# Ledger of designs, part 1: VHH binders against Tyrosine-protein phosphatase non-receptor type 20 (PTPN20)

No score or structure here was measured in a lab: all are predicted.

Target 1, 254 residues: Tyrosine-protein phosphatase non-receptor type 20 (PTPN20), of Homo sapiens (Human) (q4jdl3r159to412)
Amino acid sequence: IMQEFMALELKNLPGEFNSGNQPSNREKNRYRDILPYDSTRVPLGKSKDYINASYIRIVNCGEEYFYIATQGPLLSTIDDFWQMVLENNSNVIAMITREIEGGIIKCYHYWPISLKKPLELKHFRVFLENYQILQYFIIRMFQVVEKSTGTSHSVKQLQFTKWPDHGTPASADSFIKYIRYARKSHLTGPMVVHCSAGIGRTGVFLCVDVVFCAIVKNCSFNIMDIVAQMREQRSGMVQTKEQYHFCYDIVLEV
Below, numbering starts at 1 at the first letter of every chain, in headers, positions and changes, except where a header shows other numbers; Kabat numbers aren't used for antibody chains.
F, E and O stand for the ipSAE by ESMFold2-Fast, ESMFold2 and OpenDDE, each averaged over both directions (binder to target, target to binder). V2 = 0.75 x the mean of E and O + 0.25 x the DockQ between their complexes.
[cut] stands for letters that were removed.
Atom coordinates printed by the task and the answers are left out, and those that the model quotes come from them; centres of patches stay.

## First folded at step 4 (VHH; framework vhh_7nfr_2)

Design m02 (from b06a with S50V S53Y)
Fold by ESMFold2-Fast, scan of step 4:
Structure m02 (fold): chain B 254 residues (1-254), chain A 128 residues (1-128)
Amino acid sequence: as target 1 above (254 residues)
Amino acid sequence: QVQLQESGGGLVQPGGSLRLSCAASGFTFSDYAMSWVRQAPGEGREWVSVISYSGGSTYYADSVKGRFTIARDNVKNTLYLLMDSLKSDDTAVYYCAKEGLHLEYGDYSPLEGYFDYWGQGTQVTVSS
């Protein structure tokens, strides 16, 4: 396993990060060293504006799985985030972080704080219709209204709240249930998946989701191949050897 | 118990080259990312470069990209910084530090609480 992660780390991947490095876009990045490839970045609107997000396509046993891997939104990128969700017709957001962990801001609170007060954005209005607080994750149902057209879109956000501040969960069971629920909830567009940087916990989620789909379809899978596919589309997917090992640990618990 | 010992600093002319080394002991070196951090006279600490545990990923501050190369030898438990095309602005004390990647639990300011172990430092002076 560790030999596999070493080989992935040593792999020379072609790709450029010109859009993320433009002076006008620097304030849009949560981490200066974690950027989307130009070839797989998610463009916004007619002007193809920048957001720190990558399209991820994973192929296993002739089936294709589509995701958007992205950073936790900043106060300044909330409008851009919701524009991305709606332009891609995504109905599920998987959020694999709390807003603050260990005293560090991981993700801005980019949704309405109450059922009574919608979030007012430049082009959208986001309503929190209902929510459920479960032991390991929170389910939030949003209606997103485009101000110009009056068209409404239903979006389900699933926030996993029990990832430890350091390392990986000691028990895989809670995360397995979370991923299965997210897949079950998916209807349209790519699934939007984020943590703080959009590569570590996000990469683990994508890998395990594809593996579970393979198991259900009685298909073979290869974790190294899945992670290699992700890394060609967003740099650094599955950030640590502990996260890589956790992918194997999760699979063994199924 | 963690010990980091830097060496290789000195006086060099503008445009010159230096190779810094850091000998690590007291922990499993091959399991951790390693960083170089510098502090110029009258300035705050500036992160310079980081290398992953395997050496497969390297990151650099914009001020040193294309001129500096970070490397490691996991058999010898040694971290290196290869400095080319040195400028007067590179004059600083250079410190070896354990970790410093922008991990999921880190932020964009890796100097804040993410370098738990610092070496003694080695002085680099670029002057004619």
Scores: ipSAE 0.000, ipTM 0.111, lowest interface PAE 16.7, mean pLDDT 83

Design m03 (from b06a with S50V S57Y)
Fold by ESMFold2-Fast, scan of step 4:
Order: sequence, then C-alpha cells, then structure tokens
Structure m03 (fold): chain B 254 residues (1-254), chain A 128 residues (1-128)
Amino acid sequence: as target 1 above (254 residues)
Amino acid sequence: QVQLQESGGGLVQPGGSLRLSCAASGFTFSDYAMSWVRQAPGEGREWVSVISSSGGYTYYADSVKGRFTIARDNVKNTLYLLMDSLKSDDTAVYYCAKEGLHLEYGDYSPLEGYFDYWGQGTQVTVSS
C-alpha cells in the first residue's frame, strides 16, 4: 500500500493550470496551489467562466462513473457553484466537511439557513424544502430557481459531519453508509462531490463509490488504478497516505 | 525575502478599540489573500479574519463578527485589523499571515498549512 502511494506521488503528469492562475480568477480559489487542469475544468456558461472544479470520469469493467470534484464554495463563488450544479443537471451534492474545522473555514454556508427564508443570490434563489439529521450525516432537499428563467431544479445535499479534524474516521461503517446513500440518491448528471480543497476526502469518496459499484456488479477493481485515473483529471486526488490506506480499510469492511 | 511586520498592539480597557497593522515586503502583496490569526495564553491558534487579494471579499470568525474589520492597502502593502468593542477574551498575540499551500491532513496542521509566512506577532491585552 505504501509503495503504491509512493508510485502515484512519483508519477509526472502533464497538465496546465492556466485558467486557475489567471489574476482575475485568483479570489475564486480556496487554496493557491490546488487548481483544476485546463483540460478537465468545468466551464461556466457560454463564456466558459472559471470555477475551481474538475470533471472526473472513472472507468471500471466497462462502466463509467461521472463526477465533479470541487472545492468547498467561497462567499465569492456561491453563485458560480449553483450555476455549475444547474448547468450540469446534477441532483446530488456530497459535502464531506463541516463549515469550520479546527478554527479554519473549510466551506462557506452556501445554502439557506432556514425553511422560511430562501438564500438570495445574484442569479439564483435557493429554497430549503426539508432536512433530516442522521447520526453521521445531514440530508437537505433544495429547490434551486434561476431568477431569469423561473426554471427550478431539485438538489439533494448530503453533508457528512463525522470526519475528524485530523486523519481519517476511526470507524469505516459511518462513511460506508453515507456513500451508499449518496449513490442510491443519484438520478441525473455528474455527482458533485466536495470537501474543502476537493481532492483529499473527495478522492476517498470517489474511489470507494466505484469500488462498491464494482462489488455489487461482481466486477474486479484496482484501487491504485482508480486513484491514478482520478489524478489524471484532477491533481493530487487522495491527498495523503493515510487517506489512501483508508480506502483499503473501507473496502475490507464491505 | 518575505517579511511581515505587525504593529499597533497594546493594553486597552474592555469596550475599547485598537488598530493593528502589518507591513508586507518581499512579494507581490496584491496577489495574495491575507489573514489575521491569534493565540491566547495557553491556547492553540485561532483564525480571526481573511481578506482576498483584491480586498473585495472578507470573512470573519463568529467570535469577532460585527466587532472587527479587516482591510488592506495594496499601494502601501499594508494589512489592517480594526478592533472595536474589545473583550477580555480577545487577549492574545495577533499574527499577520500570508496565503499559502494548504494540505488538508497529513504533514501540516490546517492553520499552518494554509499560510506559508507568518509575522512575529503583536500582543493585545484587554484588561481593566
């Protein structure tokens, strides 16, 4: 396992980050050095505007799994985030972080605070229709309305609340239940998956989701290959050796 | 060489005000987000506020919202923290911090990994 992660770290991947490094896009990045490749970035609107997000396509046993891996939204990117969700017809958002961890803002609160008051954005209005608080994650149902057209779209957000501030969860069971619920909830478009940077916990989620689908379909899988595919499309996916080990730990629990 | 120099700390009465400054040199100041981070006696570091490179976006810790204002002057290469309605709980060393690489979990703590350069700190004491 350790040698696999080292081999992944030593691989030189070609890729340009020109869009993310443009001065006009500086304040749209949560972390200066965590940027989408130009070739796989998610363009916004007809002008192909920037957001720190990457399309991730993973192939296993002839099946394709399609995601958007993205950073936790900033106050400056909330409108961009909802535009991305709507333009890609995504119905599930997997949020693998709390808004604040260890005194650091990991993700801005990009949804309405109550059932009574919608979130008013420049181009969108987001309504919280209902929510359920479970032991390890929160389910929120949103209606997102585009102000210019009146078009509405239903989105389910699943926030995993029990990831520790450091390391990985002690018990894999909670995260397994979370991922299975997310897959069951998926209907349209790529699944939007984010943590703070959109590479660490996000990478773990994508890897484990593909593995669970392989197991259900009685197909072979290879964790190193899955992570290598992700890294070709977004730099640094599965950020630490501990996260890489956790992917194996989760698979052994299933 | 990157340098961050804080000033403006001191002793104030509860309910008082202070203005902290951070003079930056050795890098293109206008290209980086800047933060204030504090450390109270016997406590860990607590992030206080951040301002985007342009100054167009600001964020605050819940403990200081409505009382503190972060600002910057990109011509003078200076970061500011305007502190109003100070409380005894605001007593801490305040550090100026420059945006940097963040490694979520592993080699770096979240706070330290987010910032690549820190100032020496300026002491703020709120006491009667």
Scores: ipSAE 0.000, ipTM 0.291, lowest interface PAE 11.7, mean pLDDT 85

Design s01 (from b06a with S53Y)
Fold by ESMFold2-Fast, scan of step 4:
Structure s01 (fold): chain B 254 residues (1-254), chain A 128 residues (1-128)
Amino acid sequence: as target 1 above (254 residues)
Amino acid sequence: QVQLQESGGGLVQPGGSLRLSCAASGFTFSDYAMSWVRQAPGEGREWVSSISYSGGSTYYADSVKGRFTIARDNVKNTLYLLMDSLKSDDTAVYYCAKEGLHLEYGDYSPLEGYFDYWGQGTQVTVSS
């Protein structure tokens, strides 16, 4: 397992990060060195404006799985984030982080804080319809309204709250239940998946989701191949050897 | 050689104000986010505030919102923390910290501890 991760780390992938490095886009990146490839970035609107997000397509046993892997939104990118969700007709957001962990900012609170007051953005209005607080994750139901067109989209956000500040979850079972629920909730568009940077925990989620679908369909799978496919489309997916090992641990739990 | 040097700490009465400064050298200051982290006697480190590389975005811990202001001067390579309405609970050593650049160990970037370089710290004591 460790040899596989080292082999993935040693792959020298050709890719350009020109859009993310443009001076006008620098403030839109949560981390200076974690950028989307130009070839797989998610363009916004007719002008193809920038957001730190990548389309990820994973193929296993002839089935294609489609995601958007993205950073946790910044105050300055909240409008961009909701525009991305709306334009891609995504109905599920998987958030694999708390807003603050260990006293450090990981993600801005990009949704309404109450049922009574919608979040007012420049181009969108986001309504929190209801929520459920479960042991391992929080389910939030949103209506996202584009102010200019009046178009409305239903979006389910699933926030996993039990990831430790360092390492991987103490129990694979909690994360398994979370991912199964997210897949069950998916209806339209790519599933939007984010943590803080959009590569570590996000990569684990994508890998595990594909593996579970393979198991359900009684298909073979290869974790190294799945992670390699992700890394071709967004640099650094599955950030640590511990996260890589966790992907394998989940196979044993099922 | 990266160096971060804090100044401006001292003894102040409750309700008073202090301005902390952090002089940065050895790296391109304007390319990195900067943060203030504090450590009270007998406690672990607590994140206080962060500012983006351009100064366009600022973030604050709930305990200091409305009382503290983080600012930077990219021409002078200096980070500031303006502390108003100080309380006894604000007594701590305040550290200037630089955003980490690479992934290596732990969970996801930023690296474990979030920061790759820390200053020596400056003591703030709020007491009558």
Scores: ipSAE 0.005, ipTM 0.356, lowest interface PAE 10.5, mean pLDDT 85

Design s02 (from b06a with S53W)
Fold by ESMFold2-Fast, scan of step 4:
Structure s02 (fold): chain B 254 residues (1-254), chain A 128 residues (1-128)
Amino acid sequence: as target 1 above (254 residues)
Amino acid sequence: QVQLQESGGGLVQPGGSLRLSCAASGFTFSDYAMSWVRQAPGEGREWVSSISWSGGSTYYADSVKGRFTIARDNVKNTLYLLMDSLKSDDTAVYYCAKEGLHLEYGDYSPLEGYFDYWGQGTQVTVSS
């Protein structure tokens, strides 16, 4: 397992990060060194404006799994985030972080604080319709309205709240149930998956989701291949050796 | 050109109250989250509280929850920290910190890497 992760880390990928490195886009990146490849980035609107997000397509046993891996929104990118969700017709957001961990803001609160007060953004209005607080994750149902057109879209956000500040989840079972619920909730568009940077915990989620789909289909899978496919489309997917081991731990215990 | 200037610190007895202010200039204050971070003598920096750009969301460290209140005035470009029921453990230099636009991965100080500008600090001493 360590040799596999080392081989993935040592792979030289020829991808370019020109869009993310443009001076006008610097303020849109949560982490200076975590950028989308130009070839797989998610363009916004007809101008193809920038957001720190990548399309991820994973193929296993003739099935294609389609995701958007993205950073936790910044205050300055909340409108861009909801534009991306609407333009791609995504109905599920998997958020694998709390807003604050270890004393630092990992993700802005990009949704409404209450059922009674919508979040007013420059181009969108986000309504919280209902929510459920479970032991290990929170389910929020949103209606997202584009102010200029009146176009609305229903979005289910699933926030996993039990990832520790250090290491991996205390309970593999809690994360397994979370991922299974997210897959069952998926209806349209790519599933939008984010943590803080959109590569570490996000990569674990994508890998485990594909593996569980393979198991349900009575189909073979290969974790190293799945992670390698992700890394061709977004640099650094599955960020740490501990996260890579956690993918195996989850799979081997199921 | 970005400037953050704290004020309101001082010596106070246990159980007392203080109000810290941070005057911000040189950037669009209303576009950024703001935070208070403290550093006790001989210790690392500890995050205390954060407030979103609009003031609609506030966050507190467990050690100060229920005793401290963070607030902002976007018209005056000022951040506040109202500190009630002060304890000797609250003795520290309190820094106003502006949210960074991006963070370089590999920074071993998550607090320092996250914030791009810091004030000079204001000393709070809680002593009998």
Scores: ipSAE 0.000, ipTM 0.193, lowest interface PAE 13.6, mean pLDDT 84

Design s04 (from b06a with S57N)
Fold by ESMFold2-Fast, scan of step 4:
Structure s04 (fold): chain B 254 residues (1-254), chain A 128 residues (1-128)
Amino acid sequence: as target 1 above (254 residues)
Amino acid sequence: QVQLQESGGGLVQPGGSLRLSCAASGFTFSDYAMSWVRQAPGEGREWVSSISSSGGNTYYADSVKGRFTIARDNVKNTLYLLMDSLKSDDTAVYYCAKEGLHLEYGDYSPLEGYFDYWGQGTQVTVSS
């Protein structure tokens, strides 16, 4: 397993990060060195504006799994984030982080704080319809309204709140239930998946989701191949050897 | 090499104001996010506020939100913390900290690991 991770780390992958490195876009990146490839970045609107997000398409046994892997939104990119969700007709957001961990801001609070007050953005209005607080994750149901057209879209956000500041979750069972619930909730568009940077915990989620789908369909799977596919579309997916090992630990518990 | 030097600390009465400054040198200041971190007597380090590389995005701990304002001047390579309505609980050594790399810690890092360089600190005492 260690040898597999090292082999993935040593691959010289082709790809350019020109869009993310443009001076006008530097403030849109949570981390200066974690950027989307130009070829797979998610363009916004007719002008193809920038957001730190990548389309991820994973193929296993002739089935295609489609995601958007993205960073936790910044205060300045909240409008961009909701524009991305709406333009891609995504109905599920998987958030694998708390807003603050270890005293460090990991993700801005990009949704309404209460059922009574919608979040007013430049182009969108986001209403919190209801929510459920479970032991390991929170379910939030939103109606997102585009101000210019009046069209509304239903979006379900699933926030996993029990990932430790270091390492991986002590209970694989809780994360397995979380991923299964997210897949069951998915209806339209790519599933939007984020943590802080959009590569570590996000990569673990994508890998495990594909593996579980393969198991349900009685298809073979290969974790190294799945992670390699992700890394060709967003650099550094599954960030650490511990996260890579955790993918195997989760799968072997099934 | 990289140097961060804080100034502006001192003794103030509750409800008073102070402006902290941090002079940065040895790196391209405008390319990095900057933060203020404090340490109260007998306590661990507590993150206070962060500002993005151009100053477009600012973040605050709940305990200081609405009272403190973080700012930067990329021409002067200086970070600021404007502190209003100071409380006894704000008594601490305030450190200027430069953004570091997160890659070796996955999607997160411990507070110390998040920052690759720290200033010497400046003492703020709020007492009557």
Scores: ipSAE 0.000, ipTM 0.278, lowest interface PAE 12.5, mean pLDDT 85

Design s05 (from b06a with S57R)
Fold by ESMFold2-Fast, scan of step 4:
Structure s05 (fold): chain B 254 residues (1-254), chain A 128 residues (1-128)
Amino acid sequence: as target 1 above (254 residues)
Amino acid sequence: QVQLQESGGGLVQPGGSLRLSCAASGFTFSDYAMSWVRQAPGEGREWVSSISSSGGRTYYADSVKGRFTIARDNVKNTLYLLMDSLKSDDTAVYYCAKEGLHLEYGDYSPLEGYFDYWGQGTQVTVSS
């Protein structure tokens, strides 16, 4: 496994990050050096404005799995985030982080604070319809209303709250249940998946989701190939050898 | 041409203090995270500390937490390491290192991967 991860790290992938490096877009990046490839970035609106997000398409056994991997939104990118969700007709957001971990802000609180008060954005109004707090994750149901048209879209956000500050979960079981619930909840558009940077925990989620789908369909799978496909579309997907090993550990738990 | 030049090393007694400086040129200093990496005699390189491009976030190795402070001056294009309560185990060559463009650094995770440029190093010796 160490040899596989090292081989992935040593691949010199072609790809440019010009859009993310433009001076006008720098304040839109949570991390200066974690940027989407120009060829796979998610454009916003007719002007194709910038957001730190990548389309990820994974092919296994003739089946195609479609995601958006993105950073945890910043205060300045909340409107952009919801625009991305709506323009891509996404119905599921998988959030694999707390807003604050170890006293450090990992993701801005980009949804309504309560059932009573909608989140007012420049172009959207987001209503929290209901929520359910489970042992490992929180389910939030949103109605997102575009102010100019009055059209509404239902979005389910699944926040995994039990990832440790360092390393990977000691028990794979909680994360397995989370991913299975997310896949079962998916109906339309790419699944939007984020952590803080949108590459580490996000990459683990994507890999494991594809593996579970392969198992259900009695298809073969190859973890190295799945991660390699992701890395061609967003740099650095699955950040650490520990995260890479965790992908394998999960397969053994199923 | 990217250039990093360390200074401020020297001989100091246990419990003493030193301030290391790294003068940067040839790139937009305020756009990159910067790090200090040390190498003790006969040992491999050890990451010591990192600072974000704005200076708003700092990270430290467990061995130096509470004793060292990393800082930067984006007007002067200079990186600093303020070293207090020095121990014999801190004896090493200290290198200034520039973040590579496509490497990660997180709100909580220090940049400790490969760097695209290093300085020549400055020797710190803690001895009585």
Scores: ipSAE 0.000, ipTM 0.137, lowest interface PAE 15.2, mean pLDDT 84

Design s06 (from b06a with S50V)
Fold by ESMFold2-Fast, scan of step 4:
Structure s06 (fold): chain B 254 residues (1-254), chain A 128 residues (1-128)
Amino acid sequence: as target 1 above (254 residues)
Amino acid sequence: QVQLQESGGGLVQPGGSLRLSCAASGFTFSDYAMSWVRQAPGEGREWVSVISSSGGSTYYADSVKGRFTIARDNVKNTLYLLMDSLKSDDTAVYYCAKEGLHLEYGDYSPLEGYFDYWGQGTQVTVSS
């Protein structure tokens, strides 16, 4: 398995990161060196403004799986994040991180602080309608209202809270249940998936989701091929050999 | 080479205020996020605050929110930490830290993957 990961690391991928490297966009990147390819970045609005996010399309056994892989929002990118969710008609957000881990901010609190106070954005208003706190993840239901039209959009955010500060989960079971619930919840648009950088845990989630769909359809799958497809669309997807091995560990549990 | 030099530490009474400075050289200061990290005697390092490269975004540890303010001057290549309402628990060596390799957290210890250079530190003692 380590040999497969090394082969993936040695691939020459000639994609460019010009948009992310523009001086005006520096404050929009959580990590200087983790940027979307120009060819697969998610453009915002008519002006095609920048956000650190990539469209990911994975093909397995004739089926296409469509995602947006993105960083955990910054204070300066909350408006952009919700604009991206709404413009792509996404109904599920998978958040695979806590806001703070090991004393370091991984993701800003980009949703309303309470049921009483909506989050006011430039073009949208986000209402927290209800939430459920489960053993290993939190479900939040949002209504996002477009200010200009008054139309409302339902978005379900699923926050996985049991990823350890170091390494990978000791038990795959909780993460398996989380991914299955996310897929079951998906209805419209690409599924928006993020952790802190939007490549490590995000890559694991995408790989495992595709594998579970393949198993349900009695189709063959290849983890190396799935990860290679992701890496062509966002650099560094599945960040470590430990995360890569964890993809295999999860598959063996199913 | 990269140099970070802290100053402004000292002895202060509980409830007092201090202003820490960090003079940076050897790199394009305006291109990097900067943090303050502290270490109390016999304890591990605790992240305190971070400021984005332009100064447009700031974040704070829960223990210092509302009391500390991080700021920067990109013309002078200087990072600041304004500390108000100091408590005995704020006693620590305060380090200026430069943004470094940022990898997915799952494979790194809390602070190791985020900073590539540290200053020598400046002592802050809050005591009567």
Scores: ipSAE 0.010, ipTM 0.323, lowest interface PAE 9.7, mean pLDDT 85

Design s07 (from b06a with S35H)
Fold by ESMFold2-Fast, scan of step 4:
Structure s07 (fold): chain B 254 residues (1-254), chain A 128 residues (1-128)
Amino acid sequence: as target 1 above (254 residues)
Amino acid sequence: QVQLQESGGGLVQPGGSLRLSCAASGFTFSDYAMHWVRQAPGEGREWVSSISSSGGSTYYADSVKGRFTIARDNVKNTLYLLMDSLKSDDTAVYYCAKEGLHLEYGDYSPLEGYFDYWGQGTQVTVSS
C-alpha cells in the first residue's frame, strides 16, 4: 500500500497552473502551492473567471463519476463559490472540515446561520430553509436565488464535523455513513466536495465514494487507479500516506 | 487586490536571530489585525503570533512566547516578526496573514482570528 503511494508521488504530471499563478488571482487561493490545472479548472461565467476548483471525472467499470474538488471558500470568493455551484447545477456540497480547526480558519462561513435572515451576496441570496444536526455531520438545505432572474435552486450541504485536526478518523464507520448519505442525496450536476485545500480529505471522499458505488454494483475497483485518475485532474489528491491507507481501511470495514 | 510579500528568512544556527518582514498592499493596512503562521516540513500550518490593528495588543503561541516579538509599522504598511533564541523546531515556512472581515451575521469566536489572505511565505531553517 505504502509502495503504491510512493509510486503515485513520483508520478508528477507536467501540468500548467498559469491561471492560479496570475497576480490578480493570488488573493483567491487559500494556499499558494495548491492550484488547479489550467486544463481542468472550473471557469466562471462568460469571461471564464478564476476559482480554485477542478473538475474531476473518475471512470470505473464503464461508469463515470463527476465531481468538483475545491478549496474552502475565502471571504473574497463566497460569490464565486455560489456562482460555480449554480452554473454547474450542483445539488450537493460535501464539506469535510469545520470552519476553524486548531485555532486556524479552514473555511469561511459561506452560508446563512439564521433561518430568518438570508445571506446577501452580489449576485445571489442564500436562504437556510432547514437543518439537522446528526452525531457526525450536519445537513443544511438551502434555496439559492439568483438576483437577476429570480430563479431558485435547491442545494443540500453536508458538513462532516468529526475529522480530527491531525491524521484520519479513528472510526471509519462515521465517514462511511457520511459518504453514503451524500451519494444518496445526489441528483444533478457534479457533486461539489471541499475541505480546506480541496485535495486531502476531498481526495479520500472521492476515492471512497467510487469504491462504494463499485461494491454496490458488484464491480471490481483499484484504489491506486482511482487516485491516479484524480491526480491527473488535480495535483496532490489524497495528500498523505495516512489518508491513502485510510482508503484501504474503509474497504475492509465494508 | 490584496498582496502580502514576506522576506527575511534564511539559514541560522541554533540560538541565532532573524527578522521577518511582510509588505502589505491592496487594502488599508491599519484597519486589520495581522498574523504570523508557520508550516514545518510535512506538517500543517500553525499559528505563531497576532497583532491588533493599532499594535496595542500582541499574542503569542506558547512555543515562541518570550523569544519572538511581533510588531507593525502602519505608515510603511509592514508587519515584522523578530525571532530570538531560534531552535531547530522553529524550522518552517513563515507566512503573514490578514484578518478577514466578518460577514454581517458571521458568528465565529476563534482565539487566533480569521485569516482571509496568506502571503507567499519565507523559509526559515535552523540547523548547524
Scores: ipSAE 0.000, ipTM 0.124, lowest interface PAE 17.2, mean pLDDT 82

Design s08 (from b06a with A33T)
Fold by ESMFold2-Fast, scan of step 4:
Structure s08 (fold): chain B 254 residues (1-254), chain A 128 residues (1-128)
Amino acid sequence: as target 1 above (254 residues)
Amino acid sequence: QVQLQESGGGLVQPGGSLRLSCAASGFTFSDYTMSWVRQAPGEGREWVSSISSSGGSTYYADSVKGRFTIARDNVKNTLYLLMDSLKSDDTAVYYCAKEGLHLEYGDYSPLEGYFDYWGQGTQVTVSS
C-alpha cells in the first residue's frame, strides 16, 4: 500500500497553474502552492473568472463520477463559491472540516447563521430553510437565489464535524455513513466537495464514494487507479500516506 | 541540522553524460528514501528518480527511464544520478530531496509534502 502511495507521489504529472498564479488571483488562494490545473479549473461566468476549484471525473467500470474539488471558501471568495455552485447546478456540498480546527481558520462561515436572516452576497441571497445536527455531521438545507434573475436552487450541505485535527478518523464507520448519505442526497450537477485545501480529505471522500458505488454495482475497483485519475485533474489529491491507507481500511470495513 | 549539497552539474552537448552527486549530513542517511527532482526554466518541479533506503529499489520518470541511473553510497552518505544520452529537454536545475518524516495537511504541494528537505540545486544545461 505504502509503495503505491510513494509511486503516486513520485509521478511526473504535466499541467500548468497559470490562472492561479496570476497577480489578481493570488489572494483567492487559501494556500499559495495548492492550485487548480488550467485545463480542469472551474471557470466562473462568461468572463471565466478564477476560483480555486477543479472538475474531477473518475471512471470505473464504464461509469463516470463527476465532482468539483475545491478549497474551503475565504471571506473574499464566498460570492464566487455560490456562483460556482449555481452555475454547475450542484445540489450537494460535502464539507469535510469545521470552520476552526486547533485554533486555525480552515474555512470561513459561507452560509447564513439563522433561519430568520439570509446571507446577503453581491450577486446571491442564501436562505437557510432548515438544519439537523447529527452525531458526526450536520445537514443544512439552503435555498440560493440569484438576485439578477430571481432564479432559485435548492442545495443540501453536509458538514462532517468529527475529522481529527491530525490523522484520520478513529472509526471508518462514521465517515462511511456520511459518504453514503451524500451520494443518496445527490440529484443534479457535480457534487461539490471541500475541506480546507480541497485535496486531502476531499480526495479520500472522492475515492471512497467511487469504491462504494463499485461495490453496490458489483464492479471491480482499484484504489491506486482512482487516486491516479484524481491527481491528473487536481494536484495532490489524497494528501498523506495515512489518508491513502484509510481508503483501504474503509474497503475492509465494508 | 539536515543539509543536502548537490554538485556535478554543467554544460554538455546533446547525447552527452553527467554524474550528479548529493552529499547528505545531519541525519541517518541509510534510513531514508532519497530522490532527484528537477525544475526546467519556466516550468514547475517534476520528479525524476527515487531510491529506497537500502538501494534495493529504484524508480524513474518515464521521460528518463533507460537513460538515467540513480544510486547511493550509504557509507559515504552520498546520492548519485548518472545521466546518459542527455537531451535539450533535460536542461533544468536538479535538486536532491529527502523523504519526509511527517506529511502535513493543506500547506504543501503533493511533491513538496512528500519531501521535508531539499538541496540548493545544481544546474544542468544541454545545448549545442
Scores: ipSAE 0.000, ipTM 0.107, lowest interface PAE 16.5, mean pLDDT 84

